# VHH binders against c4kar8: the designs that were tried, part 112

Target 1, 263 residues: c4kar8
Amino acid sequence: MAELSTPSPASPAPLDGGRGDELEKFTLRGARQILQLLQDLITHRGLITAHTGGGHSFMTAVLKVDEERGRVVLDPSPDPQANRRALAAPRLTCVTQLDGIRIQFPLVGLGEGQDKGRPALFAPLPAEMLRLQRREFYRLQVPLAHELSCLLKAEDLARKPVEVSARVIDIGAGGVAVVVPTGAAEFVIGGTLPACRLALPDGEPIELDLEVRNLNRQTQRNGTEQLRVGLRFAALPRAADTRIQRYIFKTERALNAKARGGL
Key: E = the ipSAE of ESMFold2; O = the ipSAE of OpenDDE; V2 = 0.75 times the mean of E and O plus 0.25 times the DockQ between their complexes.

## First folded at step 8 (VHH)

Design k48 (framework vhh_7pa5_2)
Fold by ESMFold2-Fast, scan of step 8:
Structure k48 (fold): chain B 263 residues (1-263), chain A 125 residues (1-125)
Amino acid sequence: as target 1 above (263 residues)
Amino acid sequence: QVQLVESGGGMVQPGGSLRLSCAASGFTFSSYAMSWVRRAPGKGPEWVSTISYSGGSTSYADSVKGRFTISRDNAKNTLYLQMNSLKPEDTALYYCAKESDFYGTDLYDSPFDYWGQGTQVTVSS
């Protein structure tokens, strides 16, 4: 028998922060649906990336669902440090795919023990699971020739307002990834950047609110560091959404044509 | 519909070599990093190697550094893994994995959103 953390008195946090209500149409909350999906992951031996925060993750899989005790059994990492980070984390974010659909779910109250004499990780059944279809979250790598940029309204280390022009490196229906100059602004995961301006070809810049979702520091081959910032569209007018989708479709089609020796 | 189809697995003796291939379709292959992940019977999945969208950057698990080489052909939508000096502990089902389409999540590293069915590699004498 494995030890599990006492559940929080409050409901678990939304899978996607304060945007849980916008993802409701993709969220499974029924116990039967959750159990069925977990069983499908077991049947297909779905590989899971479990994120423990701070840029750390490890590979795992669902070994079984213990319906009587209301918990899942996971394969531990062969790296003891990864398992220690997972047990210390307030939450695991688990990401996998099944039949071309991305599946994401949180696990809280992770414990360790044994299953059938083998080391295992245990957690209460997730209260919710996301099933996200690729089409809505496809990322297009932006060609440098397009000079696509986003003017960010952010704050510096002293909380003074600053405007930063950031190069857009990828774009999708849900947001953009940008590269910013080192030290140009302070970014906090979950923070909102209001009234930013996304410059697309063929028209005026699109004014939109962006939410900071991830931060990655990357060292380039020349030794310089750049900050990659993942930004989610907080809300998009229909016209802006249509324009972004048209840009993505047009650019992807052009890139595919170029690969075949065309424009 | 995203499809990843692995091939090239088989049985070899220790010290032997195999070349794995992954044929990708249903997405813009040249826009994504690609990885190889393996699972040995009775063990958890182990990340093996990743290659950037352009092929300009590669990384490897310590267990395979110097023995395995990841490469890609963007014109053919194909990912490769050249495996040299194979050891019994390399015995596993090998999966081709695609970088996630998501960038507006709590995830900080490139998670995988699609895997193939896998190709079996058995190293035994």
Scores: ipSAE 0.000, ipTM 0.303, lowest interface PAE 10.5, mean pLDDT 77

Design k49 (framework vhh_7pa5_2)
Fold by ESMFold2-Fast, scan of step 8:
Structure k49 (fold): chain B 263 residues (1-263), chain A 125 residues (1-125)
Amino acid sequence: as target 1 above (263 residues)
Amino acid sequence: QVQLVESGGGMVQPGGSLRLSCAASGFTFSSYAMSWVRRAPGKGPEWVSTISWSGGSTSYADSVKGRFTISRDNAKNTLYLQMNSLKPEDTALYYCAKESDFYGTDLYDSPFDYWGQGTQVTVSS
């Protein structure tokens, strides 16, 4: 397995919560569109993260599309264990980016063999591919001047309830990323933080339940460490969704105006 | 508008050295961790090294640790990889990759959102 051991990004935990029906409108199912998109991945030498389940993933890339045999040919992992996990998995979930567009697709029936005398993995062409433009998954980097915060209800190292005021560093339709001091609270990927309060400008804090999706340790310029926590909105009320989207829109417009006109 | 352009690859003999560069534009370079990833036929993409946004921390794959050094110049928006004691197994296309703004809160995560076209390194006698 080609594992990413980076201090900033964490290895992804493939917890998408069964959001297939919400993503249907962004799903490509035409054979020609799928073939073109896979060819675009080859042309852009796209780095693909292939999720095999159980929190495991490896990096791959499309070597070629074999239209005659209805197959994609992929680079194997340099880690033999990752290849064994991939071959044993009922499905791979492949994720990549093309010019800021998120691409995701399943592969089922993975096999191994040779391509031009070199080891390769192959699978039938995917029946569907997800294509999300920025508007569907956009994350606003929160200006430091906004001092956006979220009061988290979590547990400390002794499993006692604690309230932690965390600075919001980015926000999107699906959640927020916050930063907390190392040791302020314990976070478990997949854990739920109930009744947290998101403070937006121009109104009362929004009460919402948050699911922990990602954990990254970050180093500040002065050498101090902080924990970045990715949090998903669980069952967001319509009024809260509206307020969050208005904040994102208003802030994005202001930032774009400043960049273009010096406002 | 994000662009990552690698350079500095070439052919070298085993034991030789090369210095790769990556010129970044279209984003605030100093705000993101940056990585080198390599890809060789039959081996798949392999993460090589990462450097934090400030340059204060670095990490390396076991296969290159002690031989490669990652660095950055935030004033020039440039990432570097100094490669020493090169081996035939280091032969690959080397990509510069940008840390994702955020992995995502309701979708599968991806650690990188942009990468370059790569620069070819060939180590042969």
Scores: ipSAE 0.252, ipTM 0.697, lowest interface PAE 3.5, mean pLDDT 80

Design k5 (framework vhh_7pa5_2)
Fold by ESMFold2-Fast, scan of step 8:
Structure k5 (fold): chain B 263 residues (1-263), chain A 125 residues (1-125)
Amino acid sequence: as target 1 above (263 residues)
Amino acid sequence: QVQLVESGGGMVQPGGSLRLSCAASGFTFSSYAMSWVRRAPGKGPEWVSTISGSGGSTSYADSVKGRFTISRDNAKNTLYLQMNSLKPEDTALYYCAKEYEFYGTEFYDSPFDYWGQGTQVTVSS
């Protein structure tokens, strides 16, 4: 899609990565909250990835907050080209994390100078900061009673095609964790399992390609060994994504309702 | 609360060696695959190496194969990266990363949910 929306440095476009109306509940606009969060980034030595557009970014950090002048002082990149791109950009989109909470904010009007004899970048304090809870990385523990399964199309040790029905133990926006019997199939981290079938309570099984991300041998309380396989969704259709998200939300609501009424 | 603390970086000459360490806490260390990811000045993050929870499986980026060795000590909750035959191109901030099981994070489009603060490696003459 064409960009066309080219904001001036004084009037930046809304923050990257979402719709403004959906992100409003996660947006900090209070001056005191913004100052405190920036100070927390200094205290915890939080690393910031500053995106300058066009796929370009560099690592930085907040060195100082100048409350009287309403400015932040940032660590410049050791790469002069990255600094030049940053200074020429209409805005920086800064992304960082504190204790699993994603923090994102724009900086407009970037300048360069010196701080105590060392090179530094300066920008006005951001008017807003996005604070997303760890929940954006949430994975749902699948209730045992739901009996969710995924039919995996894999290879055995002789490289012969096999189908393995695996129990789904975790599910999120990007994939599932499944349990398979030890020795049922051979899995290679980074390998693709084509045309697997994920069974959800609603509708037909979802056909999708899965990428193997991790492998872990798990010993159950009763002493039996199982292989846990982490699988990433590849090229997930929108309809399938909607069904998976609906299942996650519905199950979460049911679990929350039980937590309120009884445990 | 998951915490990852990297150490062992420093300045070395080309051909030198360094061993990085990552102290992990707040999760069952042996149950998760762990990775090293690096970020060179002016470049995006580059995956370097991964080790399975048991230590029985390892993988490496082509740029470091034969020079770097990933290992772990599950009794000490510590991840290691032995770096040999270092090149100027290896200059980067090195991060210890806990895998998010099965999908990438929005930060780097990577299957990692937690990153440490990083440890700086500088290879220069």
Scores: ipSAE 0.000, ipTM 0.157, lowest interface PAE 13.2, mean pLDDT 76

Design k50 (framework vhh_7pa5_2)
Fold by ESMFold2-Fast, scan of step 8:
Structure k50 (fold): chain B 263 residues (1-263), chain A 125 residues (1-125)
Amino acid sequence: as target 1 above (263 residues)
Amino acid sequence: QVQLVESGGGMVQPGGSLRLSCAASGFTFSSYAMSWVRRAPGKGPEWVSTISGEGGSTSYADSVKGRFTISRDNAKNTLYLQMNSLKPEDTALYYCAKESDFYGTDLYDSPFDYWGQGTQVTVSS
């Protein structure tokens, strides 16, 4: 049971400024785990989007994993131009879903040939595969121009019901952070705010229960005191969850596109 | 538990018609765009058609425009594909696919997050 004396490679710095531990727990690097996940994609007839760079992508699927030769066999695109772009690309980024989890992996060294007399694309097995529940750690900073608000049903210092329109400063799949003027309402960590209304741009306000998770008091330069309140979605219908997620990712994509293509 | 179950495939002669159905469960059907994707033997997946959640917008692959019509019945949680003037080239396994809840941080998107087992369409000649 004695381990051999072998130098360990240096561990890379955590990705995303300290979120590396969160990403690492979603990353598969074991050869057997990678083979099993690729086989699961075959079994579930997984539709894969392969990104070739320059905004180009095509649909593919895993035909077979060749464990002995250490390679994956993929369907070529019906579009010959897409196949030419793929073969010329230094790297493909492959994205799919399995059981509601995003699967992402790189392919390098793509070649073409035949499998059982049919055209096929070949690549070495990826060294890593990411299984990512994006919802778990992403929070969108809400653009001021969106004027996103949440009508909170809370209590004042005298336990009298009060309604406060709070500005939403960030939003994730699990909750929102809002800003309210100091003294507008009283918040207790662990307390529930029933029947609040979240206003999203695309439709009617969403009625939901919110749980207070954190409080942070801030004084603005003009002397105005504001309270930042972190709120968890206590229960969220699928339709509401979908609208929130859609808003988050579409807004992020728009912000990323503006950063790359101008402002 | 999202489930998509396709039906209505079969054997037809060139010029014939078929209507495919997809029964959806486990999600709010009207909140998602739905698509048909096909995969022929020895070929990769090919997108066929998409319909918006409320049914107000549709789009089609050039290969099927004017011959196929996508529709949905949100009260029955069912997606349809009416296929007319079928050609041997339409022979494929047809999948019902749900619009993805996720978009990539690096702008790497997967358009679908769930699909069914498929229904086989064979246009014999």
Scores: ipSAE 0.437, ipTM 0.777, lowest interface PAE 2.6, mean pLDDT 80

Design k51 (framework vhh_7pa5_2; at its last look DockQ between E and O 0.36; V2 from the best seeds 0.00; counts 0 for: pae E 3.1 > 2)
Fold by ESMFold2-Fast, scan of step 8:
Structure k51 (fold): chain B 263 residues (1-263), chain A 125 residues (1-125)
Amino acid sequence: as target 1 above (263 residues)
Amino acid sequence: QVQLVESGGGMVQPGGSLRLSCAASGFTFSSYAMSWVRRAPGKGPEWVSTISGSGDSTSYADSVKGRFTISRDNAKNTLYLQMNSLKPEDTALYYCAKESDFYGTDLYDSPFDYWGQGTQVTVSS
């Protein structure tokens, strides 16, 4: 049990984020398939979000695939700090989308140089790429007017209990994304937040154990930083599952009615 | 399916103006923030501006603040970027980008889930 519940902290996160072998069927490992997919990203001018760890990311795109040298050439960030973080990172996790298909791949051994006299980043070709249809991880974006919140039971930097009220950004069958002020609590990917309270319309807050799945920093217009936290439902009670599905269904119907000029 | 089609790019002299348009279809346009992102050779993709779904909140990159204005017409499912006092440094392919439906719940998220093919803006004498 201990061996199953406590993965090594030194191990990099899998492409599938630890979703086991269920996502193996969506993983491309053939060199020709990987080259073709990277070429498709060039053809479609795909915007790529490259995660450098610690909640940091930057936007990039594939400039070129050097098949002979086994390398990809990427646009650098216009932000010099983002480029320094990328070059210092042991691994980048790159995420993009093509026609409703999520594409995710790692890059290891990032370097900098020039392509045709212009600054560029380069890395060895990824050994694997993940392709998932969006329906496999569907989440409803929560309308701002709904003001949904989740009370997180977390720890501060001194490991003392703190409660943080977080705004729910999106919600699905498997979890929620929330926004918290930077520094409000300590979040560790893979860590569990016990007995959190999710406030949905109609009824008492739902008590849930939440697992931290991802962290992403964002800077607001006024220069303040906030942290977006992706949280997985560790165990979802039947009644809670019913309420969440009902909320998603009703909200989708209301949004569709609004698009048709409804009230 | 979601489609975003940009138009209005072209060649202008420094100090000139252009208005870009993005025609959106396949989703409830008014429910999503929309952004303009540009890509110039050697710079990589750079976020330019965002407008909320209702149109009441906007934000701009420091490099374009005071010169560019983002707006939307939800009745026409169209996003706009009014570009004034254009500089050679504004030369880029300009993309219309849709706020991700599912930002923050993936293992690694992305602020955008769809973007168009872009419209080229060239500022040269």
Scores: ipSAE 0.536, ipTM 0.831, lowest interface PAE 2.1, mean pLDDT 82
Fold by OpenDDE, look of step 9:
Order: sequence, then C-alpha cells, then structure tokens
Structure k51 (fold): chain B 263 residues (1-263), chain A 125 residues (1-125)
Amino acid sequence: as target 1 above (263 residues)
Amino acid sequence: QVQLVESGGGMVQPGGSLRLSCAASGFTFSSYAMSWVRRAPGKGPEWVSTISGSGDSTSYADSVKGRFTISRDNAKNTLYLQMNSLKPEDTALYYCAKESDFYGTDLYDSPFDYWGQGTQVTVSS
C-alpha cells in the first residue's frame, strides 16, 4: 500500500517577478519572425500608432519591408509637425493589432526620404516585436451618460498641489483612463497620485491611490488639446474593488441588453 | 471575432457623391465610438470622422467638414459615411475603425483597436 505522497501545493510564485518573464514569452526577436509579422501588417493594411514621446503620437502604416537594406518603410504623417517630432525622437514606440492581437515594437534611427518618388519614413528593422494575445485587464468604455469622474490630486508645474476633476473614459479592475485639460496638472509616468476620488453612480466616491502609467496628448477637433492619462489602481480596498466590478458588470449587461433590444 | 467590412467605394467625378458603409460584427457595436480613417497615396493615415456609440455626437476633420456626414445604424451594426462635394484630394483608401476600449495603462495607447481592409475612393475627372 504505497502512500501516494500528495504533492505539496507549490507556493504561488510572487506576482512581481513574473511580469518581465511573461512579456518575454510574447516577444519576438527572430529576424524571420519579425519580417513575417511586418509583412503581415502590410498585407492587412495595419494602422499603426507611433508614439514619439511626450505624449505625442501619429498614425502610420508599413509601406514596405526592405530586407536587403534591413529597413522598414513607413507612411509619413500628414502633419509636418508630427514628422518633425518623429525624426527628433530617439525612439518610436509603434502600436497596432493583427487578428485581435496587440502588437508593439520599437523603431530607432528614423530618417526621412522617398519611396517611389513619394515621401516616406525609414527605420532599421525592429530588434523585437511584442505580441500580446490577452489583455491582462478588461477595460470598459464608460458611457458618456454615466459622467464618471475622478478627482485627481496632482501637482502643477510649480509643484503646487492641485485638484483636477477628470472625466473617466474607461475603467477596469486594474485602473482607469481619464481625460484632463491641458495644463491642469503635471503628470509623470510612474508617479503616484495619493488620495484621489473616483465617483461612481451608485454611491459615495471611492478614495484610492493612483499611479500614472501612460500619457497621451490628443488634439480635439476644436483645436483644444486634451491629455489622456492612464492610471493604475495602486491601492484599492476590497470594498472598492467590489463596487468597481459591480459597476462594470452592470454597465456591460445594460449595454448588451440595449444592443440586443435594438435588434 | 471582431470584423469590419467596408463597402461603397468607387470612382466619381469631382463634385460627386458617395456613401460608404461598414458592416460591423463580433462586438457590441453601439457600445463603441466608430471612426473613418483614410489613407491616400504617399500620405499616412488621416482621421476623417468619429461618431459616438449612441450616435448623438459626431466630429470631423477640417478637411471634410461640411461635406461629409458620419452616421450609424446600431440595429444593423452599420457605420456610414456620406461624402458630398468630393475633391481629388479625397482620393484614398477609407477604413472603418473601432475606437479602442482601452486607452492603456501599462502599454502605449492606440485610438483604434480594429479596422477593416478599407474601400477605395477615387475622385478623378
């Protein structure tokens, strides 16, 4: 009667160390794979958002992959200022999708020239391309009618404390994206905003700490510049998490019901 | 799977009109803002117009304002672009694009997460 030693439950590996390793699994570094993926982007007429830093970005697309010269050819922006920023940037971070998979890759050494007599941007082939199949956190686009807001405790250029009421544009279990007026506050990626208040429709605002994870400057149609700020929940009480999840679930259900009833 | 299929493109004379359509599937169409983006030869993608999920809000690039009208039929999961007073400079591949439901926290943002293959619009005398 051999006592089957029940394997001791492996201690959950600490969550923090695994993110880097997880990203590596989704990172392509093979030259052939990179070339193929870039070619696929051409074939599928991929729209690429190229980030130039400072919260600025422009839309582009891969026009050609030049294997002989080891370069990628991109469409220039119709905005000359965006092209100038791109050329001045030490690195472009390109984001796109293919078949529902998010793709991210860096380009360095951007130059301008002509391809077949047309203006084009040129860069060496990326050394790596990240393919993300799953979003770690689902994000619900917040209906405008819900008017979710987040009171941000931030600092201005003079490091004076300021409170900024920001509209929440998306929400998930891990954080929120908000829109703030340009110049309302200074945000630093990796910076913590303590004791912020997230307003949900179902009760009192939730006090929480937020970490700035992303910045995106957008020019609105009226010429007004808006800053989109991606914020991670740095510390979220369990009760708050439950409320957020409930809101998301309720909202999704309502949106789905509306979509079905409109059929 | 999310699918966007553009149609309605063609060749027209200057001053002519076209109506583009985009059939959407694989997501709750009414929950997302939708956009038209165009790509002209030798030019990168250019935003043309956006409409809110409910259809109550619309926006246009200055280059098309007063000439183009974006609309949607949520019951049919269809996005439209009425293009009037077309100009040669409107010649482009027109994409239907879904506004991203994620503006990024850990990753860089993209305004669009899905788009179609595009429909060609050619304005020529």
Scores: ipSAE 0.797, ipTM 0.922, lowest interface PAE 0.6, mean pLDDT 86
Fold by ESMFold2, look of step 9:
Structure k51 (fold): chain B 263 residues (1-263), chain A 125 residues (1-125)
Amino acid sequence: as target 1 above (263 residues)
Amino acid sequence: QVQLVESGGGMVQPGGSLRLSCAASGFTFSSYAMSWVRRAPGKGPEWVSTISGSGDSTSYADSVKGRFTISRDNAKNTLYLQMNSLKPEDTALYYCAKESDFYGTDLYDSPFDYWGQGTQVTVSS
């Protein structure tokens, strides 16, 4: 990963959970379940990414749950600017993973104060927590040998159309992450790239619309900069979805066989 | 079963150096980016540095650029952090963290899915 506090180059559209209808069945709303899950995060020292909007996030942790007052207590950021963004944000979207299970929950009404003489952030307990098993969030790391690519139809810095062939580094049911040279095109979080083409090893490339979700700048050892772009699939036809899932299954099975067998 | 074990922490005077190690097991180490994250007393976690799975790409927080060097040995499943010109504000518990399987595709990604217990670095003046 590159940087957690680096802002987007442009003002992004508001962020959301992306898969609301599909995710409702994994949403916990019972007070007992929510309290237990938060306690599990405390016990396992969960590192939480708190998204404040505008492409900004910071890392935090749940310090404790105050059941009597109905509050969760979080670490403040060591970056005062991140704390100011968090306190100004109408909503804080917290994301973490526990034993390979993805956990997401909103916090509203965030305030600052002290907990036993230490600075802390406070919020009412979340009304819901999303708990996803591996099958709902898995993304396959694409082997280099497969040379999976995605042709992106984007714009350059002068707002002119450009096609960029990007290497796919991971792939899942809902999207891909790709790498491109920094400056190859201009990407905006929340922006749509229409009519891109995903090349799988079998059959013709899949034409699909992609939405930019994440941008991370990285510096290679030779000083060359690249950009990691997280992309969500727009409405995906069942045939395309089936091909992607088959690729993931076949590749995962092949990688598992190599890990067990040796040469 | 993923396991990350940090070591190499200790007490050092300002201007000194330490080298942290993280032994990884239970996953294909070379397939994932790895990071160092630190937690100072009374402060929340702070990202320090990240290295790509191959080791070809690195990044650093502004507060440590030029002083810290991240590296990895994929044959030994080990992550390193060379820390030079240490300052009192570098005092923290340092964690080794594994890149999440899902980083980069969801709107609200968590960059890490596993981390160790940490190794303490104390820079006494």
Scores: ipSAE 0.352, ipTM 0.745, lowest interface PAE 3.1, mean pLDDT 82
ESMFold2 (binder alone), look of step 9: mean pLDDT 81; pTM 0.803

Design k52 (framework vhh_7pa5_2)
Fold by ESMFold2-Fast, scan of step 8:
Structure k52 (fold): chain B 263 residues (1-263), chain A 125 residues (1-125)
Amino acid sequence: as target 1 above (263 residues)
Amino acid sequence: QVQLVESGGGMVQPGGSLRLSCAASGFTFSSYAMSWVRRAPGKGPEWVSTISGSGYSTSYADSVKGRFTISRDNAKNTLYLQMNSLKPEDTALYYCAKESDFYGTDLYDSPFDYWGQGTQVTVSS
């Protein structure tokens, strides 16, 4: 069940991201599945950002799962004040990833103690965990400051080959949306644009084939028209896929930090 | 300037139907998922339905599945919610909501960055 949340301590944080049924199959509620996922985090030494509310967070990790006592053991922060905030919080919201899969879960009833003579934080096992395959569903709105562009190989109104530099407005694992001035090129839904070049920061342009999926004409404030074109990646090479995902991950984290006031 | 304007609410008897509309302006409508969210008196907001920017993917809260249909007209920048077989528990203010640019990267981010004034739906006999 989806619920809107606010960062106030009294408000529940939604795990399904408000996308309802699309993410429901990625929400784990079975005890065995939750235990296995937590064990995977231990095996891969996954770093977790634990949000304590009020814009505060700290880095932690799952040290072990205590099935006998039904609890998870977390690495405390080296900052004593972060630990005090965590213990005072009604909930920790934990965010991490494994092999490009975003994992989110709440911890309620945090306590402190020792594990093998060392300070540790303890919480009951979460009742649910979100395992979101970011690659399939996420679309990053590209910051204008990044000047991300894609050189499209298309045809003009006379069916002559043209190259159009288009601004990328969103990008995900499966494709991009671009804006093109009206009349610069003709696009047909289902048509293929071969050997286009996506310019990402930190490297050579990525050469790829794009399939036209959607077209929308938009009138700007000054009365000029722009065409928004939705483009699907066709036969994307693994190296290109890796670079696109790294760009998305890095940009996503930076923009999220700014949206939260840089805390 | 982003603007979302809902319409189509009203009073209806149980089993009746209403169609809500949301006129959007000030952003590239087709680039964003759109949602309907409702709030009954004295309760927190409840997500009802979402439709992807292209319109090909839809999702619904279990409480409304099979009764409500979300749709959009990207040429008119308009979002719709067709509400059938209405029940007294559907009584609420219904809000049109725009997807936040970076939702899903942090659970403390709002899933929506803009929504309208809401339109009142009252289901009573």
Scores: ipSAE 0.000, ipTM 0.105, lowest interface PAE 12.1, mean pLDDT 76

Design k53 (framework vhh_7pa5_2)
Fold by ESMFold2-Fast, scan of step 8:
Structure k53 (fold): chain B 263 residues (1-263), chain A 125 residues (1-125)
Amino acid sequence: as target 1 above (263 residues)
Amino acid sequence: QVQLVESGGGMVQPGGSLRLSCAASGFTFSSYAMSWVRRAPGKGPEWVSTIYGSGGYTSYADSVKGRFTISRDNAKNTLYLQMNSLKPEDTALYYCAKESDFYGTDLYDSPFDYWGQGTQVTVSS
């Protein structure tokens, strides 16, 4: 179970993530809409990842919505320590998926008790729920012709510094996915790669710190094995954020224009 | 559209075996890690096992290690779970789950973005 726990920032996870104005148009605040969405999660047996802060999370699901008492009833974690962390947390950030839609909502005032004779977690109904289509979490598949690269500052098995030029295969607001040859460097989930350099086609490389979030082995068309590494921007200066977003939107518009022209 | 359809569940006695299957469609199966997750009556969802990439690496929950084997057939877009030495505590609805397209790059990520309806496994004693 620990291997599927999703790391969170040390600070509590707010709903807006520091992007209040951008997220407002995707936020549900109507009581009926919130109730319907929670019922949809019950009907589709939605798996929910609840982030408790400090890099901790656990899997849960909505057992029921108690409309008269204005609260949700959740499955407790099989891990007693995860439940203890959840009860101690000032806020949980809950994330799930439903039919290609990302759903995120806060829970405040978590308590424990019984539901129909079984252990359960209780929380007041969320006042708001974020509902984002996958396109709003868009990750641009980088055209091969752009030859986008990221110079990674990593370590080998002996902890000696090694520099690896990795091809960027996708890019979004929160990070990049790159491919590297198997064995080029040691990557540890949660590890930080400092002072890496992201090369965009227009301008100087962007220096930034990257956190390793996921690792997947891939076999390429030519039979060569590669490692796909998911990397989160640990900190992103506003100027770098602007350049990345500009590249994403410009490239997407160019790809869409070619597709429309082909018709 | 992404679809995951589980099968192979049923009733079995303690010590018995079952083989679960998950038929996947609507995405490039070989490019994603795949997992089994179970949900038992009165318990929350529990991760069981993950197989990464095209089958090179596997991981298991301590409760099933040595008894269960996860595998995949990328030519058939199918995920499997071979369950041996089954115990009453293995009774649960077993879900096939796909690695999230955005896992590890967003602040509040979920490891899974799709899962099936599940297949019921009941181990009677």
Scores: ipSAE 0.460, ipTM 0.805, lowest interface PAE 2.6, mean pLDDT 81

